VH-VL binders against q8ixk2r445to577. Designs and how they scored, part 14

Target 1, 133 residues: q8ixk2r445to577
Amino acid sequence: FFGMLQNKGLTDYCFDYNPPDENQIVGHQVILYLCHGMGQNQFFEYTSQKEIRYNTHQPEGCIAVEAGMDTLIMHLCEETAPENQKFILQEDGSLFHEQSKKCVQAARKESSDSFVPLLRDCTNSDHQKWFFK
Below, E stands for the ipSAE of ESMFold2; O stands for the ipSAE of OpenDDE; V2 stands for 0.75 times the mean of E and O plus 0.25 times the DockQ between their complexes.

## First folded at step 30 (VH-VL; framework fv_axatilimab)

Design a36 (at its last read DockQ between E and O 0.92; V2 from the best seeds 0.87)
Fold by ESMFold2, last read:
Structure a36 (fold): chain C 133 residues (1-133), chain A 122 residues (1-122), chain B 107 residues (1-107)
Amino acid sequence: as target 1 above (133 residues)
Amino acid sequence: EVTLKESGPALVKPTQTLTLTCTFSGFSLSKYGVGVGWIRQPPGKALEWLALIYWDDDKRYNPSLKNRLTISKDTSKNQVVLTMTNMDPVDTATYYCARIWRYDDSGYFDYWGQGTMVTVSS
Amino acid sequence: DIQMTQSPSSLSASVGDRVTITCLASQEIYSYLAWYQQKPGKAPKLLIYAASTLQSGVPSRFSGSGSGTDYTLTISSLQPEDFATYYCQQYDRYPLTFGGGTKVEIK
């Protein structure tokens, strides 16, 4: 799949990545932002290697979650997808992270009206459901 | 090569207004996502953020000092100016300017000036 | 305001030791955390941003991790040039706040 990765429960919000330096596209968190399709910030590819790629720039980035962390960080893609970069987009729309055995959720930040994509225990919440548009 | 340098008085009397200038090179404040901020450090104490200004003129102030601080920029001169009113001996510190990268709502400081020591005494 | 508490406030270590410094936030900060190194008489130097991403030119013996409110900086094998004071800084929201610092000294 390719396109904007949209949340079902948080209507009209998509994965977004806007690194501050065009020559340093890795090392920052993936965020949630209103879906707009402008520029290249909201286009991701789900690959046969179970990667979520940010490939509108070079070098290509792959979403990872490091051990002991719960935020989604952009890493360089590798020839063989590392365990921490493998996600399963399931039939019910859940986005399952294989290594941690947790699901990506559009989570409300503490003491805020903002949302962030975080790993959480898998539930049936629509905030854990994602689809490409 | 990114450099920042603070300039201003080394000694200020209580109640006076402090004006500090940050002159930088190796980057432009016209670049998306970039800003310049001011941080101070009293002798032997921790760092305290004061204010910052981004490329798009978005300005943020530490609320504990909000009514005392004014920040401005001149992109063509590669300068950022901080003004702090009603100085007091407790404001004695080393003052740094630093480049900030905005990501999401705020950011972190990747290059710092050498700092300038400001003493406030009668 | 998000308060940042560092521990320990100081430690003594030998060259080659593994050193871990912790930073506790008063609420979740979602990996919006930076680490700085400051040597006496010098300005701070950025080591890590986004909790775990090394700044360019920083040796790989430095690493960061954590989630929620709890974050750590680790130096895997302490070198003579690593004796300094270390500060964390959150950038999840304004005001930007720093920890109180951790001084790493020669034992």
Scores: ipSAE 0.770, ipTM 0.925, lowest interface PAE 1.1, mean pLDDT 91
Fold by OpenDDE, fold request of step 32:
Structure a36 (fold): chain C 133 residues (1-133), chain A 122 residues (1-122), chain B 107 residues (1-107)
Amino acid sequence: as target 1 above (133 residues)
Amino acid sequence: EVTLKESGPALVKPTQTLTLTCTFSGFSLSKYGVGVGWIRQPPGKALEWLALIYWDDDKRYNPSLKNRLTISKDTSKNQVVLTMTNMDPVDTATYYCARIWRYDDSGYFDYWGQGTMVTVSS
Amino acid sequence: DIQMTQSPSSLSASVGDRVTITCLASQEIYSYLAWYQQKPGKAPKLLIYAASTLQSGVPSRFSGSGSGTDYTLTISSLQPEDFATYYCQQYDRYPLTFGGGTKVEIK
């Protein structure tokens, strides 16, 4: 699967990654932004290694969750996907992070009109449902 | 190599206007995502963000000081200027300019000038 | 505004010690947090951004973690050059705000 990773509950919002330095593509958070599909910043691939790969740049990035954190951070992809980069995109659309055993949720920032993908306890909320478009 | 350097008066009288200039090299303020901000630090105290300006001329101010602050840039000269009106002894501090990378709505400062001490005194 | 409460304000430690500094935000800041090191008479130096990403050139003994409102900077084994004041800074929203600082002194 590849393309824009769009949230079901938060309509018209997609995973977005736009590192400030093109020479250093890792280390920043994946955010949510209106789906536009331009600039390669919203193009992701779900791989057979259960990675969410940001492959519009070289070297390629893979979304990871660091221990103790609930945000999605871009790391370099590795030949063998590390445990913290493994996600399961379930049939129902839920995006499950294996290591943390949490689901990726489109969350509204407190006192803000901005949104961020966060690891949360898995629910049946459409805000935890994602699909490639 | 990224460098920033603050310049301006070391001494300002109360009620006067402080004008500080940040001259930088190693990067351009025309580059997408880049900004320059000002942060001050009173002696022995914590850091306080004052203002910043991005490549697209988007300006942000600390609301507590907004009425006193004006930030501008001259991209061709690699300079950012901060003016602060009605200076008071409480504004005595080391003033830093720093490069900011914008991510999402704001950012962090990855390179700093050495700072310039500004004393407000009669 | 988001207030950043940093603790402790100061601590004494020895070379080799594990040091942990905490930053508590008055609101959730979603890992939009940076850590800086400042030595006397010098400008702050960026250590970590995005709460856990080490700035290039920063020793691996530094690490950051946290979520929601609670974040920590850890120095796994304090080195002589690590005695300094450390600051956290949130950049989730304007105005940008810093913690009060933590001075790490020699015991």
Scores: ipSAE 0.926, ipTM 0.968, lowest interface PAE 0.5, mean pLDDT 96
ESMFold2, look of step 30: ipSAE 0.662; ipTM 0.909
ESMFold2 (binder alone), look of step 30: mean pLDDT 93; pTM 0.954
OpenDDE, look of step 30: ipSAE 0.873; ipTM 0.956
ESMFold2, look of step 31: ipSAE 0.542; ipTM 0.889
ESMFold2 (binder alone), look of step 31: mean pLDDT 93; pTM 0.954
OpenDDE, look of step 31: ipSAE 0.888; ipTM 0.960
ESMFold2, fold request of step 32: ipSAE 0.618, 0.724, 0.683; ipTM 0.896, 0.917, 0.902
ESMFold2 (binder alone), fold request of step 32: mean pLDDT 93, 93, 93; pTM 0.953, 0.954, 0.954
OpenDDE, fold request of step 32: ipSAE 0.925, 0.925; ipTM 0.968, 0.968
ESMFold2, last read: ipSAE 0.742, 0.603; ipTM 0.918, 0.895
ESMFold2 (binder alone), last read: mean pLDDT 93, 93, 93; pTM 0.955, 0.954, 0.955
OpenDDE, last read: ipSAE 0.924, 0.923, 0.925; ipTM 0.968, 0.967, 0.968

Design a37 (at its last look DockQ between E and O 0.85; V2 from the best seeds 0.00; counts 0 for: pae E 2.4 > 2)
Fold by OpenDDE, look of step 30:
Parts: C-alpha cells; structure tokens; sequence
Structure a37 (fold): chain C 133 residues (1-133), chain A 122 residues (1-122), chain B 107 residues (1-107)
C-alpha cells in the first residue's frame, strides 16, 4: 500500500511530513495536513516489514514511536525494521503500533486548528481509521 | 557554518527606543522554513522569547510586549532588526538572536548569537 | 500562554551520576519541546528537539522523553562539561515559552 495516508474520521486530512532540511529527513514529527497530493510530503508506503516509509530519496525514513512517547517521529529505515517502527494496518482501517499496543488517532490540538497523529488506546473511532488514497 | 551576531547599543536610557540588528551568515532567510527570532535573558534569570520573523515575512510577537516590538528583515543583507520602544530598567538583559526552524506552527532555535548585553539606565 | 515548570530548579550531582530534569507544561504540547544547555556567559545550545531527537553533535548520554504535559531530560552519566543550566522550551503554540531552568551543579 502506498500514497496518501488519509484519515477516515478527520475528513480530507493525511499524514504529512516536512523536514526542514532535505538532506536530513529524520528527527521530526509527522503531522496531519489537508490532503493535497502534491510533492512528496504526503507520500507514504506500508511495507512488508510493517513499516510506514516516507517516500524520499535515499536514505528512506520510517515512522517510529519511541518508548514513552505518543507522537510519530521520523527515523531512518533499517535493514531489519526495529520494533518501534512496526505497525499493523488492519482490515478495519485501524493503524496499530505493535510495541506500544496503541492505535494511531487523528487528534485535534487544543486551542488550535492543527491536527496531529497520536497514539491512543484503541477504539472503534473513525479517527483511528486510515486508508491509502 | 551558521553564525549570528547581535549589534546595538550597550546602554539605553529609559523611555528610549532600542534597536538591535542581527547579522547572520551560513544560511538565507529566503529558505522555506527558516526564521530568525529574538530572545532575552535578564541577569540570573530565565529566557524570554520576544519576537520572530520567518522567510515569508510572517511576524510573531510576544503578546506581553507586542505593542513595544517591531521586527523586520533585509534578506539581501542577511539582517533582522528588532526595535523595542519605551525601554525601562526592567528590560535590562542579554539579547540574543537565533535561527528558528519552523515546524508546524512554530519552532525551535538551533543556532544562537553570542548575545549582546543591553543595560537600561539613566 | 503555556507555562513551563521545570524541576528541580537546581541540583547537585557528581561526575558519573544519572541526572533527570523534568519539564511540566500547563497544557498538552504534543512533544513540540526543545531542550537547551547554557553555560555561564554563553548562549544557549540546542540539545534536543521534538522532545526526543538529539541535535547533531550532541553526545548520546543526553536523551529526552515524554508526552502530553510531562517531559524529561536525562543525562545518563554526567560529565564535567555538563555542569550548566538547562532550559526546556515549547513550540506547540505562541507565545513561545521557556521553563525556569535547572542548574546542575557539582556536588
């Protein structure tokens, strides 16, 4: 699966990554932004290693969640996907992070018009449902 | 190499206007995502953000000081200027300019000038 | 405004010690948090951004973690050059705000 990773509940919002330096793509948070389909900022791939890869020039970035955190951070992809980079995109659309045993949820930030994907306890909310477009 | 340097008067009288200039190199303020901000620090106290300006001329001010602050840029000269009106002894501090990377709504400061001490005194 | 409360305000430690500094935000800042190190008479130096990402050139003994309102800076083994004041800064929303600082002193 590849393309824009769009949220079902938060209509027209997709995974978005905008590293400040094109030559250093890791270390920043994945956010949610209106799906626009332009450029590479919203192109992701779900791999057989259960990675969510950010499509850019080599080296490739993979979304990770570090222990104790609930945000998605871009790391470098590795030959063998580390545990903190493994996700299960389930048939029902839920995006499950294996290590934390939580689901990725589209969340609205307090006192802002911005949105962010956060790890939360898994529910049947459409805000936790994702699909590639 | 990224460098920033503050310049301006070391001494300002009360009620006068402080004008500080940040001259930088190693990057351009025309680059997407880049900004330059001002942060001050009274002696022995914590850091306080004052203002920042982004590549697209978007300006942000600390609301507690907004009515006193004006920030501008000259991209061709690699300079950012901060003016602060009606200076008071309480404004005595080291003033820093720093590069900011915007991510989402705001950002963090990855490179700082050495700072310039400004004393407000009659 | 988001208030950033650091604790402790100061601590004494020895070389080799594990040091932990906490930053508490008055509201969820969604890991939009940076840590800085400042030595006397010097400008702050960026250590960590995005709550857990080490700035290039920063020793691996520094680490950051946290979520929501609670964040931690950890120095796994304090080195002589680590005695300084540390500040957290949120950049989730304006105005940008810093913590009150934590001074790490030699015991």
Amino acid sequence: as target 1 above (133 residues)
Amino acid sequence: EVTLKESGPALVKPTQTLTLTCTFSGFSLSKYGVGVGWIRQPPGKALEWLALIYWDDDKRYNPSLKNRLTISKDTSKNQVVLTMTNMDPVDTATYYCARIWRYDDSGYFDYWGQGTMVTVSS
Amino acid sequence: DIQMTQSPSSLSASVGDRVTITCLASKDIYSYLAWYQQKPGKAPKLLIYAASTLQSGVPSRFSGSGSGTDYTLTISSLQPEDFATYYCQQYDRYPLTFGGGTKVEIK
Scores: ipSAE 0.816, ipTM 0.945, lowest interface PAE 0.6, mean pLDDT 95
Fold by ESMFold2, look of step 30:
Structure a37 (fold): chain C 133 residues (1-133), chain A 122 residues (1-122), chain B 107 residues (1-107)
Amino acid sequence: as target 1 above (133 residues)
Amino acid sequence: EVTLKESGPALVKPTQTLTLTCTFSGFSLSKYGVGVGWIRQPPGKALEWLALIYWDDDKRYNPSLKNRLTISKDTSKNQVVLTMTNMDPVDTATYYCARIWRYDDSGYFDYWGQGTMVTVSS
Amino acid sequence: DIQMTQSPSSLSASVGDRVTITCLASKDIYSYLAWYQQKPGKAPKLLIYAASTLQSGVPSRFSGSGSGTDYTLTISSLQPEDFATYYCQQYDRYPLTFGGGTKVEIK
């Protein structure tokens, strides 16, 4: 799949990545933002290696979660996908992180109107359901 | 090579206005996402953020000092200027300028100047 | 405002020791956390941003982890050049705030 990765429960919100240094895309968190499809910030590819790629920039970025953390961080893609970069987009729409055994959930930041994707225990919540559009 | 350097008076009297200039090289303040901020550190104490200015002229101030601070930039001269009014002996500190990368709403400081010590005394 | 509480305020350690420093935020900061090293008479030096991302040129013995309000800096095998004061800083929201510092001294 390729396109905007939308949340079912948080209507009209998409994965977004807009690093301040376009030449250094690694190391920042993925956020959620209102879907707009402009400026390549919201275009991701789900690959046969179970990666979520930000492939609109060179070098290509792949979403990862570090051990003991719950935020989605941009890493460089590797020839063989590391375990912390593997996600299963399941038939029910859940986005499962293999290494941690947790699901990606759309969450509202504390005392804010902004949103972030975080790893949480898997549930049937629509906030844990994702699709490409 | 990224460098930042603070300049200004080493000694000011109470009630005077402090003006500090940050002169930098190795980057442009016209670049998306970049900014320059000011942080101070009283002798033997923790760091305190004062103000910052981003490439798009967005300015942020520590609200505890907001009425005393003004920040501006001159992109063509690679300079950022901080003005702090009504100085008091409690404001005695080392003042640093530092480069900030904005991500989402705010950022962290990746390169720092060496700092300049400002003493406020009569 | 987000208050950053750093612990311990100081510690003594030997070369080769594993050192862990803790930073507690008064609210969730969603991994918007940086760590700095400062030696006497010098400016702070960035070690880590985004809670776990190592700044270029920083030795791999430094690592960061954490989530929510609780974050840690770990030095896996302390070296002579690592004796310094360490600060955390949140950048989730303004005002930007720093922890009180942790001084790491020779035992």
Scores: ipSAE 0.547, ipTM 0.883, lowest interface PAE 2.4, mean pLDDT 90
ESMFold2 (binder alone), look of step 30: mean pLDDT 93; pTM 0.952

## First folded at step 31 (VH-VL; framework fv_axatilimab)

Design s36 (at its last look DockQ between E and O 0.05; V2 from the best seeds 0.00; counts 0 for: pae E 11.2 > 2, placed apart)
Fold by ESMFold2, look of step 31:
Structure s36 (fold): chain C 133 residues (1-133), chain A 122 residues (1-122), chain B 107 residues (1-107)
Amino acid sequence: as target 1 above (133 residues)
Amino acid sequence: EVTLKESGPALVKPTQTLTLTCTFSGFSLSKYGVGVGWIRQPPGKALEWLALIYWDDDKRYNPSLKNRLTISKDTSKNQVVLTMTNMDPVDTATYYCARISRSDDSGYFDYWGQGTMVTVSS
Amino acid sequence: DIQMTQSPSSLSASVGDRVTITCLASQEISSYLAWYQQKPGKAPKLLIYAASTLQSGVPSRFSGSGSGTDYTLTISSLQPEDFATYYCQQYDRYPLTFGGGTKVEIK
């Protein structure tokens, strides 16, 4: 799928990537922001390699989670998807990270009104359900 | 100041359809993230969520009521309407409308109307 | 559906007492939990959201804590105006569900 990746529980929030330097797309955190479709910050592709690819920029970025971490960060895509970049978007809308065996959840940033996607133990929470629009 | 007020019949007969109107002020249902919900409370009993409508016309219903509920809004009149079919004496309760918080972490009700008692008498 | 189980269903306490009310969710709700106070014949009043965040204008003697499935409301020093019924409500997923309530009575 390609488009804006929305959260079911946190209505009208989408994956958003807005690196401070447009020529340095690696190493920054993916956030959740109101779905707007302006610019290219909210367009992602779910590939046959189970990547969540930020494919509107060259070189392309792929979402990853580093071992022992719970944050989603941007890495460069590789010809064969590394294990830390593999996510399963399941039929029920859950987004499962294979290496960690955890699910992506919309979470409130501490002492803030902003939100980020984080890995959490898998539940049936609507905040762990995602779909492309 | 945010206010909500419920209106509708105080007495309905079994099998009739209940229509309740929530009229509110101090906020607009045209604003992003705003919603209004309905909650009922039978006398001496706990609260039960019924339905919810958002600014963008997204609607959620309590499935335990088996499609008896319809919620709609009229943004220009600052009104939300709940319709509940096939009323039964067990539906006797105080019915509240309430605003969903406009914060990003919404799903709780920060302002409530005073409630309206609806009696279903056989 | 998430069932919210409150305990105790009622309690008796004196002015000045510390009161603790618990709310158990049947599944993980990730702190998407609110607490309400309701006095007889009145609408509920929001006290706490996000498990621990105090609503504006609510006295600081009220506090919320917990995570996962287990949540508590604490009143550090009970006042005469605090005799009421308290409800928890989860908003992690639909349907939105309330606990059965805890009635706080004068001893």
Scores: ipSAE 0.005, ipTM 0.601, lowest interface PAE 11.2, mean pLDDT 87
Fold by OpenDDE, look of step 31:
Structure s36 (fold): chain C 133 residues (1-133), chain A 122 residues (1-122), chain B 107 residues (1-107)
Amino acid sequence: as target 1 above (133 residues)
Amino acid sequence: EVTLKESGPALVKPTQTLTLTCTFSGFSLSKYGVGVGWIRQPPGKALEWLALIYWDDDKRYNPSLKNRLTISKDTSKNQVVLTMTNMDPVDTATYYCARISRSDDSGYFDYWGQGTMVTVSS
Amino acid sequence: DIQMTQSPSSLSASVGDRVTITCLASQEISSYLAWYQQKPGKAPKLLIYAASTLQSGVPSRFSGSGSGTDYTLTISSLQPEDFATYYCQQYDRYPLTFGGGTKVEIK
């Protein structure tokens, strides 16, 4: 699966990543932004290694969750996907993070007008449902 | 190479309006996620965020100074302008402009100008 | 507003020392924390963002850690060029706020 990763509940919002330096793409948080379909910032790939790859840049980035955090951060992809980079995109649209045993939820950032994907306890919320478009 | 440079008066009288211009290169304020902000620092004191403006003309102000601050951009000239009204000696500080990115919905500044010292005095 | 309480305000250390600076946020800031180094008469320089990610070109002796409200900047082995003032800054929410600074002086 590849393309824009769009949220069901938060209509018209997609995974978005815009590193300030295209030559150093790691260390920043994945956010949600209006789906615009222009690629680059919103093009992701779900791989057989259970990675969510940001592959519009080289080297490729993979979304990871750091210890103790609930945000999605871009790391470099590795030959063998580390545990903190493994996600399960389930048939019902839920995006499950294996290591934390939590689901990715579209959420409003506190005291902000912005939105971010956050790890939360898994529910039946449409805000935890995702699909590639 | 990313560079920013502040320009404006070094001396301002009380009650007057300060106008500072940030001229930058190495990046464009039309690029998605890019912004430019202003931070000041009184002599021997800590840093204080003032305002910032993003590529999409979204503007943010420090609430404590909001009524006195106006930020604007001229993307074609790679300039950001800050105006601050009713200046007081307490506003004496080095004023910096700096680049910010929205990649994290962030508010940290990765590139700074050298700063310009502004003294408010009669 | 989120207040950033930085400690200590100043410290004296020698070359080779391990230096630790702490920032305490008045509220949870979810690792939206940056560290800056500032030398006299110079602009601040970004060292770390996202609490623990080193900015390009920053020596590996600098490291950041923490979560929730508590964050730490560590210099594993202080070098002569590291004597400066350090600031933390949260960008979890507006207004953006800085710590009071920590001056690292030569002992």
Scores: ipSAE 0.018, ipTM 0.691, lowest interface PAE 6.6, mean pLDDT 92
ESMFold2 (binder alone), look of step 31: mean pLDDT 92; pTM 0.948

